# VHH binders against o26223: the designs that were tried, part 1

All scores and structures are predictions.

Target 1, 191 residues: o26223; the task's number for its first letter is 1
Amino acid sequence: MKLLWTSQHIKVTVHIDGKVSKMDVLEAIKTRRSIRKYQDREVPEELIDKILDAAMCGPSAVDERPWHFIVVRNREMLEKIPEVHPYGAMVKDAPVAIIVCCDSSLEKIPGFWVQDCSIASQNILLAAHSLGLGAVWTGVYPLEDRVEGIRRLFSIPEHVIPFSVIPLGYPAENPGTRDLFDPDRIHLEKW
Unless a header shows other numbers, all headers, positions and changes below count from the first letter of the chain; antibody chains are not in Kabat numbers.
F, E and O stand for the ipSAE by ESMFold2-Fast, ESMFold2 and OpenDDE, each averaged over both directions (binder to target, target to binder). V2 = 0.75 x the mean of E and O + 0.25 x the DockQ between their complexes.
Where letters were taken out, [cut] stands.
Atom coordinates printed by the task and the answers are left out, and those that the model quotes come from them; centres of patches stay.

## First folded at step 23 (VHH)

Design t23
Fold by ESMFold2, last read:
Structure t23 (fold): chain B 191 residues (1-191), chain A 120 residues (1-120)
Amino acid sequence: as target 1 above (191 residues)
Amino acid sequence: QVQLQESGGGLVQPGGSLRLSCAASGFTFSDYAMSWVRQAPGEGREWVSGISYSGGSTYYADSVKGRFTIARDNVKNTLYLLMDSLKSDDTAVYYCARDYEWGDDYRDYWGQGTQVTVSS
């Protein structure tokens, strides 16, 4: 039950029977895994809003912030994504997907939008994880057949470039942890 | 649960041909993209070829383009690699793998492999 009352006649909204997730940022980065199996459980709009807020907190080249996000919940549309994304089979099983796009009309420095949208995409993954959700990045750009397929499917205008498709939901798998630290990749002072 | 079993490897002379098969079970084969990956002795794994879930799109490493053909039979749940004009550099263990392309564990299930040896 939620209460919206904050004064004499205003109910207070509380998170009943659950605790807001509290995860250290380093823990989130180290424990995030690609999740491709999801519970049959709807993701509340509130959580999607928090994830997209986090996505937009990323830095961008000269603060150009070229990103746009399409939130896809419609089953018919989610089921069609694998038809144009040959490696996106898990998307049809997700309760929601986020398409990260670049609006080229917002670009201030040519070509840096890829870094900008990559930062936003990674922030989506980390934010979802911190909220108890699982997600995975599926690649669209720079593969032209996928870019055009997604653009056509979602009526995306020609000056807007779909970059990634990120299905997400409450996880139905736990791949465990990995230790990926490799000191041979660290170079002091020079190569 | 998921099982992938390769077969069809062997010893062949340069210029010869082989047909590899990968029998799939424990999952809906027609929902997944698949890849062939090879590993020569003392080397890392090298992606060879990939195919979309429907078979409508095929992809090849530059080293095998024009010589190898990937195919799938979604009725028989079988992936194939047709190898023509074999060279000594093609000597390797060949694995089939279920492939998501991106993310952690983007190839989540692998077969045990089949040896291909190209020598005189």
Scores: ipSAE 0.189, ipTM 0.610, lowest interface PAE 4.8, mean pLDDT 88
Fold by ESMFold2, last read:
Structure t23 (fold): chain B 191 residues (1-191), chain A 120 residues (1-120)
Amino acid sequence: as target 1 above (191 residues)
Amino acid sequence: QVQLQESGGGLVQPGGSLRLSCAASGFTFSDYAMSWVRQAPGEGREWVSGISYSGGSTYYADSVKGRFTIARDNVKNTLYLLMDSLKSDDTAVYYCARDYEWGDDYRDYWGQGTQVTVSS
C-alpha cells in the first residue's frame, strides 16, 4: 500500500493492490461533516459491517457495552421515520440508516449508557466518512415522544432505548471544512 | 433552487402587532422544520421560535414566549410569525431558516430577512 501525497497537503488514499486504503484518523475527524443528501446508490453490506465493527470498538463504562444496532434498508420503514422524528426528513432519502440503541439489561453502572451510545454513534460517523460515505446523527434520546415513536415503529422492546438514528450513503453534497478551534474553550489547570 | 423570502416587516409602535411571512419554494416545505431567527444591530443572531414539519410542535425563546406565535401553512408553503405586544428591544432583522436541529449546518438555508422596527 502506498500513500500519494500532494504539494497542497491533501492526503490521497489510492487503491494500489486491490485493497481499500485507510484515511488518516485526524484527517477523518477534521473533515467529517453532517451529510444530509445522498446518491441513489446502495451501500454494500461489507461497509456497514466495517462501520458497526468500529462502533463496537468504543470504550464504555466498566466495559458494559450496552449498545445494539438496527440496520434499516427497507424503503417503507425509512420513509416512516419522519412521521415520528420531526427533524429526520433526510432519512427517507438515505439508502440505509443505523439506529443506535441501549439495552438497559446490559448496564452495569446506571446512567452512563448515554455516554456509551454517544461514543458508538460518533464512531459510526467517523468510520462512514473514512470509507467514503456521508452520515448525520439525528437526535432521538432524550426526547420522549421520539423515543416512543421510534420504539413503536421498529418494535423495540421496553428495556431497549433508541438513542440516535444515523442515515448514511454516498454523499451528494460537500459542505466543506470548518475551522472550529477556539483557544478560549481551553482552561489550563483550572477554570 | 431553495428560496426563502421574508415579508411583513415594518415600523410599529411599542405594544403593537405585526405578522411576518416567509414564502418557501424549491423544496418540499412540509418535510422540514422551520425557525425564525433575529439579529439586532451590532449583535449576533438570536433564535426566536421553531416549528416542526407538521406544525404540531412549536418552540419559543423565553424572550418572546407568550407574545409571539409561530405557524405554518403547508398548502401555501408559508411560515408565519405573529408578533404581539412588541417592545423596542424586539427591533431586529428577522430571518426564516430551514432547521435540522442537530449536526453541523443544522440551519442550511436562510431568507434575506425583513426589518422590524419598534420605535416611539
Scores: ipSAE 0.179, ipTM 0.588, lowest interface PAE 5.0, mean pLDDT 88
Fold by OpenDDE, last read:
Structure t23 (fold): chain B 191 residues (1-191), chain A 120 residues (1-120)
Amino acid sequence: as target 1 above (191 residues)
Amino acid sequence: QVQLQESGGGLVQPGGSLRLSCAASGFTFSDYAMSWVRQAPGEGREWVSGISYSGGSTYYADSVKGRFTIARDNVKNTLYLLMDSLKSDDTAVYYCARDYEWGDDYRDYWGQGTQVTVSS
């Protein structure tokens, strides 16, 4: 049964003019793309607050909420992040970056913090997109060199683990939409 | 148009050294991480080494750690791979690639490659 998913061309009207089009949840998810080019425009604090609020609304194991967030606006620091992240060149061009971290002292069940921080990171991306911003998830954990690099750069204590760096800003690119649906990855009842 | 052109390959004895170069043009070279990838006959592509936009961070496959050194000159728009203590298993076509994100599939431009042959 070929599920004819009619490719409804979701016209992602990236309204350049800052008008936050109200996206529904499915639209936000389906139209979100990694954005690595940003306008020379500051992101208002209000938007960052909304994004961080969203980041903290995700579920966590046993409600442990182990996440911490470093908001980076300092140009010198933004320019240093790519020095310890080989694929983070775009960070130096972003007006702001959010570093998602785990406080291991808050962990109640071992290992689930990765899921918790992933959910937080994804919520940041979705919220940013819904607000008319572009962002990209640059992975830090579990790569030891990146973890240590970010740790040293931001003087992060040993019990706190940097997880991701997410630059964000008003988008200066439109990579278009992609279809990632794969029915072969769906199994009914059993493999 | 983005262009990458490798050079410096050749025939060398085991234990010998080579220096590969990759000339980049058509984009802001200093804004991108770069990688070397190699492909041996009958084998798939293997990531060899990566370097951050500024050269501040370098990464290597386990197979080449301690023997290869990746470097870049952002003024000359050139990527380098210094290969020391070469082994027969290093025989491959070596490609320069522009990275836009971490991962084997996150390379958007490639050179034509340069042949490296390590043989007695």
Scores: ipSAE 0.018, ipTM 0.367, lowest interface PAE 6.1, mean pLDDT 88
Fold by OpenDDE, last read:
Formats: structure tokens, C-alpha cells, sequence
Structure t23 (fold): chain B 191 residues (1-191), chain A 120 residues (1-120)
């Protein structure tokens, strides 16, 4: 019995009227896409606040919560980020970017900070999407050149590690939805 | 030249209130986030509160959350800190600072500070 997964075209009705339609969590996860084109429109502070709130709601190892966030709106700084991040070209076109960092002095158990900051970064992406924004995760860690580039650009202390750069804005593209389900990646009980 | 000048500090009893002001000049005040930072005797500088350029977003250290309120008047080029329910541990020199960017380490200009003393 071939379960024909009928691709229900979830019409993301972009309600033109500023009413942020509340997406359920599964819808947000399944319909989220990397957005690299943005409208020439400012992102309200209220939305950034909500996104950052979501970013800090994820679990962390032994509740260490090692994350820090740099909110970048300065156009000159946004334009400089691609100079140190070769795959960050879209950042210059975004009205705002969030840099997720780890304060190593907050680590209780070494090494789990990567997981913690990943969770925070993903929450940023999901929250942004649920609020009608587009975003993309541009990886910084563990690539040394990118880490050092972002560090120098923003004068980040040595004990703080830049992890990701996430540009955000109202989307100027719609890449559609993609089914990424792969049953071959699922193993029951054992490999 | 960028100038920041704090005022409103003084001696107050525990449980009392103070309002600090910071007069800004020499730059477009409304283009910058601002912060309050304090330094107690023998201690390092501690971030207290931050406010976005428009005033739409406010942030507080856990130590002052629920007691302090940061505000700004972009027409008057003035930053405020309303301090309620003051404690002895709030005794410090309070500085206003201009934030170049969001984050504790991105402050480029500071005032001279105003002394706040909480004592019985």
C-alpha cells in the first residue's frame, strides 16, 4: 500500500494586513525555507524582540544558556559582513542581522555550547518565519577564517565565539515548499 | 564632539527612588541605542539597562529587572533611568553610554557618571 502523500499545497496566505497569522509549530518547521532576498522594508523592533525571546527559550546543557546576540542594523556593518563571510552576500541586502555568539565563560560542560547555539539559531529561523519574515543561517563556526573575521569586525572578545550570522527581512522570494522526508534515514531500534 | 552628561544621583534610603538623566549632544541621538552601566567600589563595570534607538525595545540586567525602568526622549536628547525599590547593592557610579551596536562590549562613548548611594 503506497501511501500517496498528497502534497497538500499549504497556501501560506501572506495576509497583507499586518496580522501575523499564528502558524502551528509543525507548519512553521515544514514550510520554513532559507530566504536570501529581502524587501526594502524595515523590520520592526517588536518582531526582533519576539525573535530574540524565542532564541532564548531553547534548552541548553545543564541550563548554561551560553548564548549572546548581536543585533546589527547599521548599513555599513551589514555591508562589511560579506567581506569576511564568503557565503554571506545576502547580508548586505538585509535590513537586520543577528549574530549568535557563545560566551565560553558561561559553559558548565565543555563542548555542548555548539548544540545550545544551534538550537538558539534554529529558533530564530522558525520564529522569523512564523512572523512573516525570511531568514537564512549563514554558518560561522567552526570555520576559523569566518570566526576570526566576524570577531575582528565586531571586536568580539576572545572568550566569546561567534557561531552564526542570520540576516532577516521581509521576504522578496518564495522558494516554495520542499519535501525532505527520507525513510532511508530512519532506523528502528538499531542501525 | 560627542558629549554625555549624567545627573540625578544622590543619597537615598533603602526602598527609595531616584531618577537619573543623561543629556546627549554632538551626535544624532535618535540613531543610537543607549545603555546605563554602573560601577560599585572595588568592582568592575556592570551593565544595567539598554534601550533601542527608538525606545521600542528595553533590556535589563536580572539584578534590576522589575525595579528599574529605562526611557528616552529623542526630542530632548535625553536618556533616563527610573530606579525604584533601591537596595544597598545598587550603590555605584552610574554611567550613560552610547552603544555603537547591540551588545555589552559595543559602547564607544561614556559620560562622567553620577554617584548613587543607597544607605540607611
Amino acid sequence: as target 1 above (191 residues)
Amino acid sequence: QVQLQESGGGLVQPGGSLRLSCAASGFTFSDYAMSWVRQAPGEGREWVSGISYSGGSTYYADSVKGRFTIARDNVKNTLYLLMDSLKSDDTAVYYCARDYEWGDDYRDYWGQGTQVTVSS
Scores: ipSAE 0.000, ipTM 0.246, lowest interface PAE 12.8, mean pLDDT 88
Fold by ESMFold2, last read:
Structure t23 (fold): chain B 191 residues (1-191), chain A 120 residues (1-120)
Amino acid sequence: as target 1 above (191 residues)
Amino acid sequence: QVQLQESGGGLVQPGGSLRLSCAASGFTFSDYAMSWVRQAPGEGREWVSGISYSGGSTYYADSVKGRFTIARDNVKNTLYLLMDSLKSDDTAVYYCARDYEWGDDYRDYWGQGTQVTVSS
């Protein structure tokens, strides 16, 4: 068993009798890619529970936590999403999708729910990656036709706003990592 | 194997017209939104126009609105760009791409493009 502590980042690696090791958080962030091809393999409910637990750990404006999640496994419904989402073709091939929604009645500071739901959505992507799954964010809000289409398909109430659709599954592709660091985007002390 | 093949470029005078084509194979063309993207010498790629999978919605960069028309034929698996009132600033290599809109690799480029040159 080894426990690793470094001055530049913190990670915990545990190798005990076949227990799964934890991925370093910076590694997870840097290696997560948009995955649009999935294996013909069911995603266990336990993994979806872990992903949604992680989604709900995100911070939110004034701790308003406006998010709701719809878990879609029904094949007919997954196949209908591309009918209202012109860029959602990969959803047909996913074993499961998560729809991230905002309940506007929970909004405490107007206009921050988008950031709140974006945080939850990114946490879904990172958690899925850490569990050996691949996922991709498909945009719904702020495009009115998509919002209306998704709301109709899933019987979402008028005060609830579908924000994103995230298909996920065991990956059937590996696009590799990217080096996107750009020091020209960093401004010290002022613009 | 996904394949996109651009054609229809050429040399035209300012004010002239061209029709670009993009032949698609190796995937279900009617499932994908598509875009035209251009690259002028020494420049990065610039999005020009997009179209939904059905052709029901079309989108244009401000620089080409009113002059260019994107269209698709889902029976022939072909994407088109109808270019009118061409200007010297339209000189570029034009690529067609599958467009996912969001995420990493949100556009797929599979062809070598077709050269459009607008010269007086």
Scores: ipSAE 0.201, ipTM 0.604, lowest interface PAE 4.3, mean pLDDT 88
Fold by OpenDDE, last read:
Structure t23 (fold): chain B 191 residues (1-191), chain A 120 residues (1-120)
Amino acid sequence: as target 1 above (191 residues)
Amino acid sequence: QVQLQESGGGLVQPGGSLRLSCAASGFTFSDYAMSWVRQAPGEGREWVSGISYSGGSTYYADSVKGRFTIARDNVKNTLYLLMDSLKSDDTAVYYCARDYEWGDDYRDYWGQGTQVTVSS
């Protein structure tokens, strides 16, 4: 393993062959953090493919799989996203973003598409993290201005609903890990 | 150190106008969305308006929509709130806040506030 250091002293573990070390699923889940600072480094297409593969492996209501993904690498478009997403400033600094969308025509049971796209979005975050990338979920739906902003910006058809924008990149920050376990949120048998 | 300082508040008659300013320092102003939030006496904080990092997008609470205009000057590190057609119900302390998402829990820095009083 080779340790790479950024100007921010962020440790990235890479195999000698240049491949990013993998982590187990529990580690990925527990150590994932929102990353909003990225290195000036392109994300290989191979990693995006893996992330998208993971994004499509989640369950969906009656297997409706309503999700679509827009992969955005164009610098101009990335820079425009914050114009329609007031809290998406980090997107302009990312080398790539994935926009998760729902094709409403694929929905079989009303309303479950939100869950489906959420699962897809979370899988993107987990996969990214497991591959040594940083990402953050910037919510689009259900905020109308964001939905319409992204729709117009990317010429998304009316039957397709933008759900989330997820910038990705090699992390230029290390927020650390958190212990989020709260036993008070666990109820046995009944509330 | 992050600092936000509001100014421009005062006493105005109903139907009048005010312009609030918020001077920002200690951070890259242009990287953050900003909001105005107000608090009337005896009431909770109410989000008033938000603006994207570049100023390209603006958002308003229904209570002020059509009357208030949020703006920013990223060169001057200043946030503005233009308030027209002021009503008595607009009386409050107005705060500028640095945002990273919608909601009070997503504001990490606040100014000291400026008093706006609308009274005949």
Scores: ipSAE 0.031, ipTM 0.359, lowest interface PAE 4.6, mean pLDDT 88

